Miniprotein binders against a7ua95r516to809. Designs and how they scored, part 100

Target 1, 294 residues: a7ua95r516to809
Amino acid sequence: ASLSLLSISDLVPDLQFIFFWMSNAIEILYFIQQKSPAYMQTIELMDDKAGSKESLLSATISANEEAMTILEEVIMYTFQQCVYYITKTLYVVLPGLLDCNPFGTEPSSEQCRRAAGVCVCAVCVMPEAVRRVVSVFQTTSDLLQQYQVHSEIQSQMFAYLFFFTNVSLFNQLIDKGPARGWFQRSRVLQIQASVKILLDWAKGAGHNHLAQKFFAKFCSTVTILASPPQQLSQMSWKALCAEHPSLKPVQLHRILTQYQLMAELGPLPIWQPSSEDEAYIYRTVDLLESFENH
Below, E stands for the ipSAE of ESMFold2; O stands for the ipSAE of OpenDDE; V2 stands for 0.75 times the mean of E and O plus 0.25 times the DockQ between their complexes.

## First folded at step 7 (miniprotein)

Design de22 (at its last look DockQ between E and O 0.90; V2 from the best seeds 0.00; counts 0 for: SAP 74.455 > 70)
Fold by OpenDDE base, look of step 7:
Structure de22 (fold): chain B 294 residues (1-294), chain A 95 residues (1-95)
Amino acid sequence: as target 1 above (294 residues)
Amino acid sequence: SLRKRAEELERKAQELKEKVEELRREAEEKGAPEEVEELLKYAEELAQAAKFLARLAEIALERGDPEFARLLLRAAKILLDLAELLIKEAERLLE
């Protein structure tokens, strides 16, 4: 109940502090990394009066290493906190994306309405469910830019968020899709359109490569499910594997099986897995994606 | 208390910055080598960074995260200790 009311806007005050800590820690770490070699060289070139040079150099090296280690811990901690809060909001809004009808008339965002009346910006014309997801990513982007977080950390943040989004959407679609009717062609086309809006936003935000990479599994699944039966029934198992390399054999097999049931198709020998893949289609442990190891 | 520690580190950082300014004037008067100025400049930047980390720790305390504050204060202390070492070396070179 309380999670359903959590919006990204409610977390902005907390996130601002975390981003502030992260940005400053990165800046200090970068400063030490860039300046420490020059200072060590300066110490090395100094006249060795009274044997103090080696002691000073050793102390400087040790202090720099320890400081850098602690700063890395600070950065890692703040990064994890950001991801935790942001993914918590994504967890709440992502299911709405699968139920979204992007072809319906939905009102523009409240934020743009307050400023200028009817806003026709790309975000305001989005369906509410898509806009809620985009708002999480946009807020994250705005905060990263506001606090001038290093570009590499920004890329890592979006990589993880896209990864999380893909895993969440993919697993929900595979697990709950048949029961919720998300495999129906009309519903699939709605999902496809909603995802396209999200990908278009990512492209406009400069994250096209990351989005294409990390949404590959979900996009492949939606593409297969959106394919007309006449077209998909002409594609062999090998052809589908080649066209959708992001899908494991067990995943492709599940998608095709559910498609067959939904479309009321008889047995299709052309979709029969190869002898090489036959052992892999029964690996149900590999069916759903894991959030671990990222 | 962690707050007192943060305030102490901020004070120490300011003291080190003032010491750097004093030594920089002395170095200029004596015509000291450029290496002394480089050491002093690094010490000053470290002291400033430490002061900032101490302020971040105070914010963490206000937000109810004493563990994170401790981590920030530990980093600040290490940077100040290094700054002191560099200042001592600069003083030695001015003798």
Scores: ipSAE 0.385, ipTM 0.763, lowest interface PAE 1.2, mean pLDDT 89
Fold by ESMFold2, look of step 7:
Structure de22 (fold): chain B 294 residues (1-294), chain A 95 residues (1-95)
Amino acid sequence: as target 1 above (294 residues)
Amino acid sequence: SLRKRAEELERKAQELKEKVEELRREAEEKGAPEEVEELLKYAEELAQAAKFLARLAEIALERGDPEFARLLLRAAKILLDLAELLIKEAERLLE
């Protein structure tokens, strides 16, 4: 339901405890997995003077299996809690990426003005909306490192956060984009620049492969909308499908048709789907992405 | 109630660790086989892990999450019971 403290900085104390529990549970789980076979070998090699060796082995196996099961539940619970709180923060800040202007003459902060003068040519600066999203990702990364969470769990965390980010941005752009003017060329170029900053963060943080994988659908959409409409009109439906395989037929057709209307290229659709895709371009159930993890 | 249980499991874990230290001294005096030392090492590590889980459960209770604390205490109890079993076996072998 409602959290009175939705910024990531306000959630850090709670997240610190959850990551502390998670990292310790992981360490204990791996102790059981790594050390138990060696101790079982010791028990198996003992002289069985009282005939109790089989009972001890059975009890040890049973205890280890039950403990590992419970610790996996602890790890899953703490992971779910982290993701829940972090994604609630992301949900609040992600829409701003679609409305911000990274090309403005007014910097978001004095430190941002200094960085823009040394790093980025011209006036492309990190807008506050992008900074809020990056702050969530960076804070999450810092906490995972602080508590020495296993790298595979860190990767799973960012896989889910990037999945969530893609679904949120894609659905808003597709669902609300035409009405909000987000398909206008100047706005698309602003969105593209803002997303580029986010992708650069992911690359610098060592998560480039995850970002490329999970942002593909949103990035394909922005790439299409950033292309001149006349250039797109020269491409066949089949060529566009091949260039943007991450988009379902209904999604690609909707993007192209709405972009055609906003560019005022005419009332009739220019792009004609292949006969194979004709049945699928009107499946509205396939238009928006699900937030469910698959 | 859960807080008292967590405190009791933490105390029991410490008691088992102290028992392990006592048995290690006895094993050195008697020149016991290395198998006894391995059982005592395992028991010590299990008791330490259980102590840690009990302390984590106390923190979970302080933050108002008794269901999570119960999961942690279940794991702690299992590890302590195994540690106690291993200690009893080590005692038998020191005869």
Scores: ipSAE 0.714, ipTM 0.921, lowest interface PAE 0.8, mean pLDDT 83
ESMFold2 (binder alone), look of step 7: mean pLDDT 90; pTM 0.900

Design de23 (at its last look DockQ between E and O 0.02; V2 from the best seeds 0.00; counts 0 for: SAP 70.783 > 70, placed apart)
Fold by ESMFold2, look of step 7:
Structure de23 (fold): chain B 294 residues (1-294), chain A 95 residues (1-95)
Amino acid sequence: as target 1 above (294 residues)
Amino acid sequence: SLRKRAEELERKAQELKEKVEELRREAEEKGAPEEVEELLKYAEELAQMAKFLARLAEIALERGDPELARLLLRAAKILLDLAELLIKEAERLLE
């Protein structure tokens, strides 16, 4: 068959081997780091009867440095393999988050407690599309814990996964949004609710800071699109740039254009780009984000 | 082949571990300086780590990842060469 390994559950056996190599490389690296200073001190204190002490010390320093460098490369290599498999799965499941409806048909009593006498009687549920994304993140978290991967590596893994998620969702929304009807108000509110479920998972998993940092571009986009016209029309271009620094001028301009069309507002003078940004609002090469990690 | 290189490194690591055991017994009999025991302890730890790295490389080869195996065997070789150097210094000091 021609099917790739797209489900996270199908990839777990391969990921287990990769985490096995990564975790063991980390342990060996830290063992060398812990032991090397003490042994080098022993060599420094040796009686230098034949004048071999400096040669031995030099060889020891060089060998430990080169071995640690290679082990760091092993850790990086295995990290990249994990990221490759996990993001391949994310790439398949993330677009569905933009098409799903997290609101159910039955009103939620908790959500009916909003403004007096008038309420939004919708229950936010975890639709299958959101559940698939959460499953990838949760499975990753479980594997990292199972193999006792160092906390710094765990943070770097989720930083990259959130970065990838942000790029994928932002690019899909900007590129396909007009054709798919994703800029309609009811759809934007559904997208906002779906993303909130994902952000709640990240907060509960202890990754709130990383999610806020690395989802900023997509969240800014949805926040602008979800804003009531009375509120947004009071914000100038300069104010919007300051409020949403993650958005490039071409990106903000495109988002405001889509908002204008959706709300049937026509051009607003306070949304005109500053003179400094005018050259950049038509740079279509900057419209979509790169999946490159730096 | 990489498989043959991994097997050679495992064999060498085992030989060095056995050599360390022999030299530790000799050092005890001769009442050797504490420094000899520390060099031999270091060499034993390096040989054991190298043996483990060679075993990780074999698993990588079985899973079809020769690039990972090459990295692991490079690290293993470096640690074994250092272990051998430490053993030679310990031998010299026991004379």
Scores: ipSAE 0.742, ipTM 0.929, lowest interface PAE 0.6, mean pLDDT 84
Fold by OpenDDE base, look of step 7:
Structure de23 (fold): chain B 294 residues (1-294), chain A 95 residues (1-95)
Amino acid sequence: as target 1 above (294 residues)
Amino acid sequence: SLRKRAEELERKAQELKEKVEELRREAEEKGAPEEVEELLKYAEELAQMAKFLARLAEIALERGDPELARLLLRAAKILLDLAELLIKEAERLLE
């Protein structure tokens, strides 16, 4: 199947096995970690018949250490595989979020259709493009809960997925936004509303802190672009930097420059970068976010 | 018996290791991408761990802890299943 046709539902069967292995590996690792000391102590307290005690203890220690090491590797591997598959589906559906008009009427999701009627749940009333993104996160959440994956691993999973989502959306907006008209006020307001729906879902799902943290750059960008010209033109470079600390100077400068072009504003001295930031606004290598180092 | 299951898992682990070696040779002959080698390496490690878990289960049985033995054998089985999945993926990539 082409990448464009890949849905999270298509990956569920494979993901189920991965989550199953992950959960069991964590459980077994935890069990070994908790029981190993007591187990070794039990061996140590055994009567030393024919020198077998030391050999048994040594063998057990070595085997436990090796098993735990490999189990940790298994956990890491399965985690990476989950992230890989889930981010693949996100990659496909995220661009639709930027083109979404959340103010339109769209049909309810077939997957969320409960019994013989129109489901009015929060997911069913979402625009299709938003619902597709939320479906990836919801499916992930459901699988994590179904297989009782440790809470820390769940948090790490969502942290990475939100990070990935933010980087993807931010980079697309900055890079393709001007050409695709996403910097137009009406389009920005649509994007803002769509993101709000996603953030509201995250809040309802218990991931509010993570969502606020990892979506900060994209939200700041959308907030600036959604601001009326009369309001934004009254804000100095320093004030904007202070209100949007998640944005690098080069990023803020690019956003303001594109905003100026879109709004057909003349040069605004008040947006002139400070002498301290002037060197940084030309660091184009820092313009787009990296998927690395997370 | 739990002991019989342990022996079966050890045998299976060995079979998977042999399969990995076979596929590694094929991968080398075909000039397969590095991803195939990585998958095969991991499958081999999982098979090895499963073998260790099976041996640990035997030790647990000798110590009179069948519950621990059951857990370890379950782990071994899970790891072997994962190894089989990786091997299948490697085979797919070699086609």
Scores: ipSAE 0.293, ipTM 0.676, lowest interface PAE 1.2, mean pLDDT 89
ESMFold2 (binder alone), look of step 7: mean pLDDT 90; pTM 0.898

Design de25 (at its last look DockQ between E and O 0.86; V2 from the best seeds 0.00; counts 0 for: pae E 1.6 > 1.5)
Fold by ESMFold2, look of step 7:
Structure de25 (fold): chain B 294 residues (1-294), chain A 95 residues (1-95)
Amino acid sequence: as target 1 above (294 residues)
Amino acid sequence: SLRKRAEELERKAQELKEKVEELRREAEEKGAPEEVEELLKEAEELAQAAKFLARLAEIALERGDPELARLLLRAAKILLDWAEELIKLAERLLE
């Protein structure tokens, strides 16, 4: 397959090799770290018969440091390769979360007919767009477990994947939201429900803390857009900044002003930044997030 | 020439493992001190890890990743040099 049409299933064979290399490099690094004190102690306890003890200790320390350094490079290289392939898949499937309707009914859903007889009412099902994203996360989790990758590395992997997901969704919402109508109340509720499914997956997988941390910017944005405009208009700029610390001033101001425009509350923004923040709300270079800012 | 390098390191790792087995038998015959067996055990562990790294590098070459293979072979070389120094010490202690 091509990268523009990738599913995670197409990448599994390549990911299996990369996880195999990474997990084995980690195990060898761990082995060396645990055994190195004993190797040095063996030399330290020997009788010195021509100064060979000092030379052997120096060589052992040097070899230990060099081995750990190069194994760490292998681990970092393979970690970056995994992240590269997985995020290429995520990049393709994430935009669908903003367009899907998690409350929708499939045209001839067997579940809809079974649950309610012959019924045309909406049935709660996982949208295909959400399923594709969950599949990427679940496949990654399964591979990490299959190859017994150290738990700290597993956490770093999901921290980055959640960070990447947040940046991708946030940037698209900010950049395309006005033109796509994504600030409309009904659309925001659909987006909120789709993200809730992802957060539930993360909680069930043991990554709730990471998801709460790294989805904060996107979740804050959705929370603002889901709030009644009347409630927001009663809050000061300082109060809004305090409730949404993950958003930069330019980001918060842009969200609020675009939401006010869509709600037809008038041509002037209700929310006035402090004089200290006013210079920052026009820093358009700070509007979109970097995928490398972790 | 990374393929040739990987084969050389894997062969060297196997030679060091065989040398360890020879020295272990010699140590048993001579009633060598515990330190000799510890050195031989440590050398065998390092040589086996290096052999595995060289095999991983061959797989990386088959999949067209010479950069990964180069890193794995550097690690294998470091472990083999380390193992060889431990073997040399064990040999001196058996004299």
Scores: ipSAE 0.550, ipTM 0.859, lowest interface PAE 1.6, mean pLDDT 82
Fold by OpenDDE base, look of step 7:
Structure de25 (fold): chain B 294 residues (1-294), chain A 95 residues (1-95)
Amino acid sequence: as target 1 above (294 residues)
Amino acid sequence: SLRKRAEELERKAQELKEKVEELRREAEEKGAPEEVEELLKEAEELAQAAKFLARLAEIALERGDPELARLLLRAAKILLDWAEELIKLAERLLE
């Protein structure tokens, strides 16, 4: 109940502080990294008459390494906190994306800051469910830019968020899709259109490469499910594997099996896994994506 | 308390900055080499960075994040210790 009320807007005040800490820690780390060689060189050029040059150099190196290590810990800590809060909001809004009908008439967003009246910006014309997801990403982007967070950290942040989104959507679709009717062609086409809106936003925001990379599994799944039976039934297992390399054999097999059931197709020998893949299609542990190790 | 530690580090950072200014005047009077001024400048920058980290720690405490505050204070302490070593070296070069 309480999670359903959580919006990204409610978290902005807390996120602002975290981004502030992270940005400043990165700046200080960069400062130390740039100055360290100069410090060491200055010490090395000093005469031994000034005391134990070696001791001072050793102390400086040790202090530098320790400071950098702790600052990296601060950056990682703040990064993890940001990810935690942002993914919490994504967890709430992502299921709505799978149930979204982007072809329906929905009211414009009243929260658009660009106009006092009816706004026709790209975000305001989005279906509400898509807009809620995009709002999380846009708010994240705005905060990263506001606090001038280093571009590499920005890339890592969006990489993880896209990864999380892909895993969440993929797992939900595979696990709950048949029961929810998301494998029905009409529903798949709605999902495909909704995802396209999200990808178009990512492209416009400068994250096209990351989006293409990290949404590959979900996009491949949706593409297969959106394919007409006449077209998909002509594609061999090998051809499908080659066209959708992001899918593991067990995943592709599950998708095709569920497609077959939904479309009421008879057995299709052309979809039979190769002898090489036969052992892998039974690895059910690899069916769902893991949030771990990222 | 973490707050008291933050305040102490801010005070220490200010003391080191004042020491740097004192040594700059001495270096100018003695016609010390440019290396001394560089050391002092570096020490001042480290002290300023440490002071800023301590302030960030106070903000973290106000926001109810003592873990972050501890990390920031540890970093601040290390930078101050580093600044002190550079100041000591500058003092030796002025002798």
Scores: ipSAE 0.207, ipTM 0.656, lowest interface PAE 1.6, mean pLDDT 88
ESMFold2 (binder alone), look of step 7: mean pLDDT 90; pTM 0.892

Design de26 (at its last look DockQ between E and O 0.90; V2 from the best seeds 0.69)
Fold by OpenDDE base, look of step 7:
Structure de26 (fold): chain B 294 residues (1-294), chain A 95 residues (1-95)
Amino acid sequence: as target 1 above (294 residues)
Amino acid sequence: SLRKRAEELARKAQELAEKVEELAREAEEKGAPEEVEELLKYAEELAQAAKFLARLAKIALERGDPELARLLLEAAKILLDLAEELIKEAERLLE
């Protein structure tokens, strides 16, 4: 089946099993971790009449360590599988977010899990492109909660998903934005509004800190591009660097250069990189974000 | 086959759990020390965990994931082996 036809709903049956395995593996791991010290102590306090105490203790330690190692591997494996399936779905829906006009009138979704019939919940009133992205995250959240996955694992999963989303959106914007007209102020404002809806969802879902952290680069880029020329032309390179510390010099330079072209501005001396940053603006290898840096 | 191994481990886990129950009754009748009860309790919990892992492995096989099944079965085997050692020690202490 074409990747374009893949929806998060299609993956739910597979994800359910993965989350089931993950949750249960975690539970057993914690069982071993919590009980092992107490049982080892019990063995240590036993009478050593037959010299079996030391051997039993050794066997217990070894078995527990080995079992925990395998269970950790199971947890990691299942985590990776979840991320793999979820990111595939994100890959399909994320481009639509950049093309979305959230100010347009779009019909509400009738397929809300929370209500029968026409739903007016915050998700159902979202623009379709935004709703599709949020649906991936919401489905993930619902499954994590349904299977009572440990909170730390939940946080790690959302951290990665937000990271992936940021990298994907940022790279697409930087690479394809000029050609697709996404650097035009009107289009940028649409993107900004769409991202705000996503961030508001994340806040409502209890992931505000993670969202702010991992979307920083994309948000900074959108903020700069959304700025009126009159305002942005008054900001120095140093000021922009300070206000947007998540952006590397090469990234900021590219954004400003493309902004300048789009806005038909002449050369702006105020945007010239400092002597210290001048060497870094040519590091094109650092322009796009890597998916491996998580 | 992995399926046969899963079934075997599940059976073994059940047998160990039954053995623990038997020994626990004997321990109570003899007025055995608390350490015997603790060993048997640990063995029972391990056996139950192993049984559950074996079930998870079976599901993994049905879903076409033999690698996951192998890992789960390996963990189950380790836990059962430890349970057996604990049971043996409990038996020794009850003699």
Scores: ipSAE 0.493, ipTM 0.823, lowest interface PAE 0.9, mean pLDDT 90
Fold by ESMFold2, look of step 7:
Structure de26 (fold): chain B 294 residues (1-294), chain A 95 residues (1-95)
Amino acid sequence: as target 1 above (294 residues)
Amino acid sequence: SLRKRAEELARKAQELAEKVEELAREAEEKGAPEEVEELLKYAEELAQAAKFLARLAKIALERGDPELARLLLEAAKILLDLAEELIKEAERLLE
């Protein structure tokens, strides 16, 4: 089955066909939208000899609306297929970002290592785990450009991919972080550096605004965890909520609890939730994010 | 059979395109008004779009995606039915 293929490079032939159908459906939809008004005006100006003018106008309106509806369904169907395949590969490669060391990693490509005496490129200096994620984004970007997919659809695609990435990374950090030691300061700084590499890719690819918007929850989490204890302990709960509005009260509370434990600041809570938030900080159902919020 | 539908719609699209060409020659011979020529142009563009949709559907069937093929053929049929209505009106106007 084609779903057993987890590498983005192995999925490229299938994705090429899906983008082919998507881009052509968009072209035909545009034809209908842009040419229908002129032809409708021609029909409006015709003589009504056997009463056929009103019937023809009605048929034209109905046909155009129904055809556009179906073509929009084709575009949505093919978009969802692309997202499905791409996010399956992202799901496999994203956990490695939380466990890699970007500060001590040698060039990840054998080809790039062979050329290291004459050049260094951004892909060659990336940790392998970061390179795998960037490869998914870059391959997606290359395919969208190859098939000349409309820029608004390209933005929608990356909005969803960044949303998916944020949810995946946040949920794994919260869920597995204690057992994996990811809340320790040295690990948080490594995670922060890895995420910066992703954000730099997104900026260079023209998607900076989307990445800033959709990575906010994960980035807020890492920012809090990377903060020096003296600085963070001087901030009130209210100030932290205001600085990190992407975090729900239960999420912020969990992050601060883990921070206090790992920084060895004693058992007494440093950050007291407001009376308004007190009802929400133990709602475990709200701790992890849903992939369905996009 | 979706393959039979795709073949039928592609054949009909070609038939309508040939009919448009025939009527365009008749319209020129009779000095028909601009409205007739614009109806025929619209019908030709619709038939060409439907032919292309039928081709896309054939490719989808070859790749094992009958749901996508069904949607594409449904759109193709709608455009061809409209093209046929436009051709019938053009014929009436040339009488």
Scores: ipSAE 0.738, ipTM 0.929, lowest interface PAE 0.6, mean pLDDT 85
ESMFold2 (binder alone), look of step 7: mean pLDDT 89; pTM 0.876

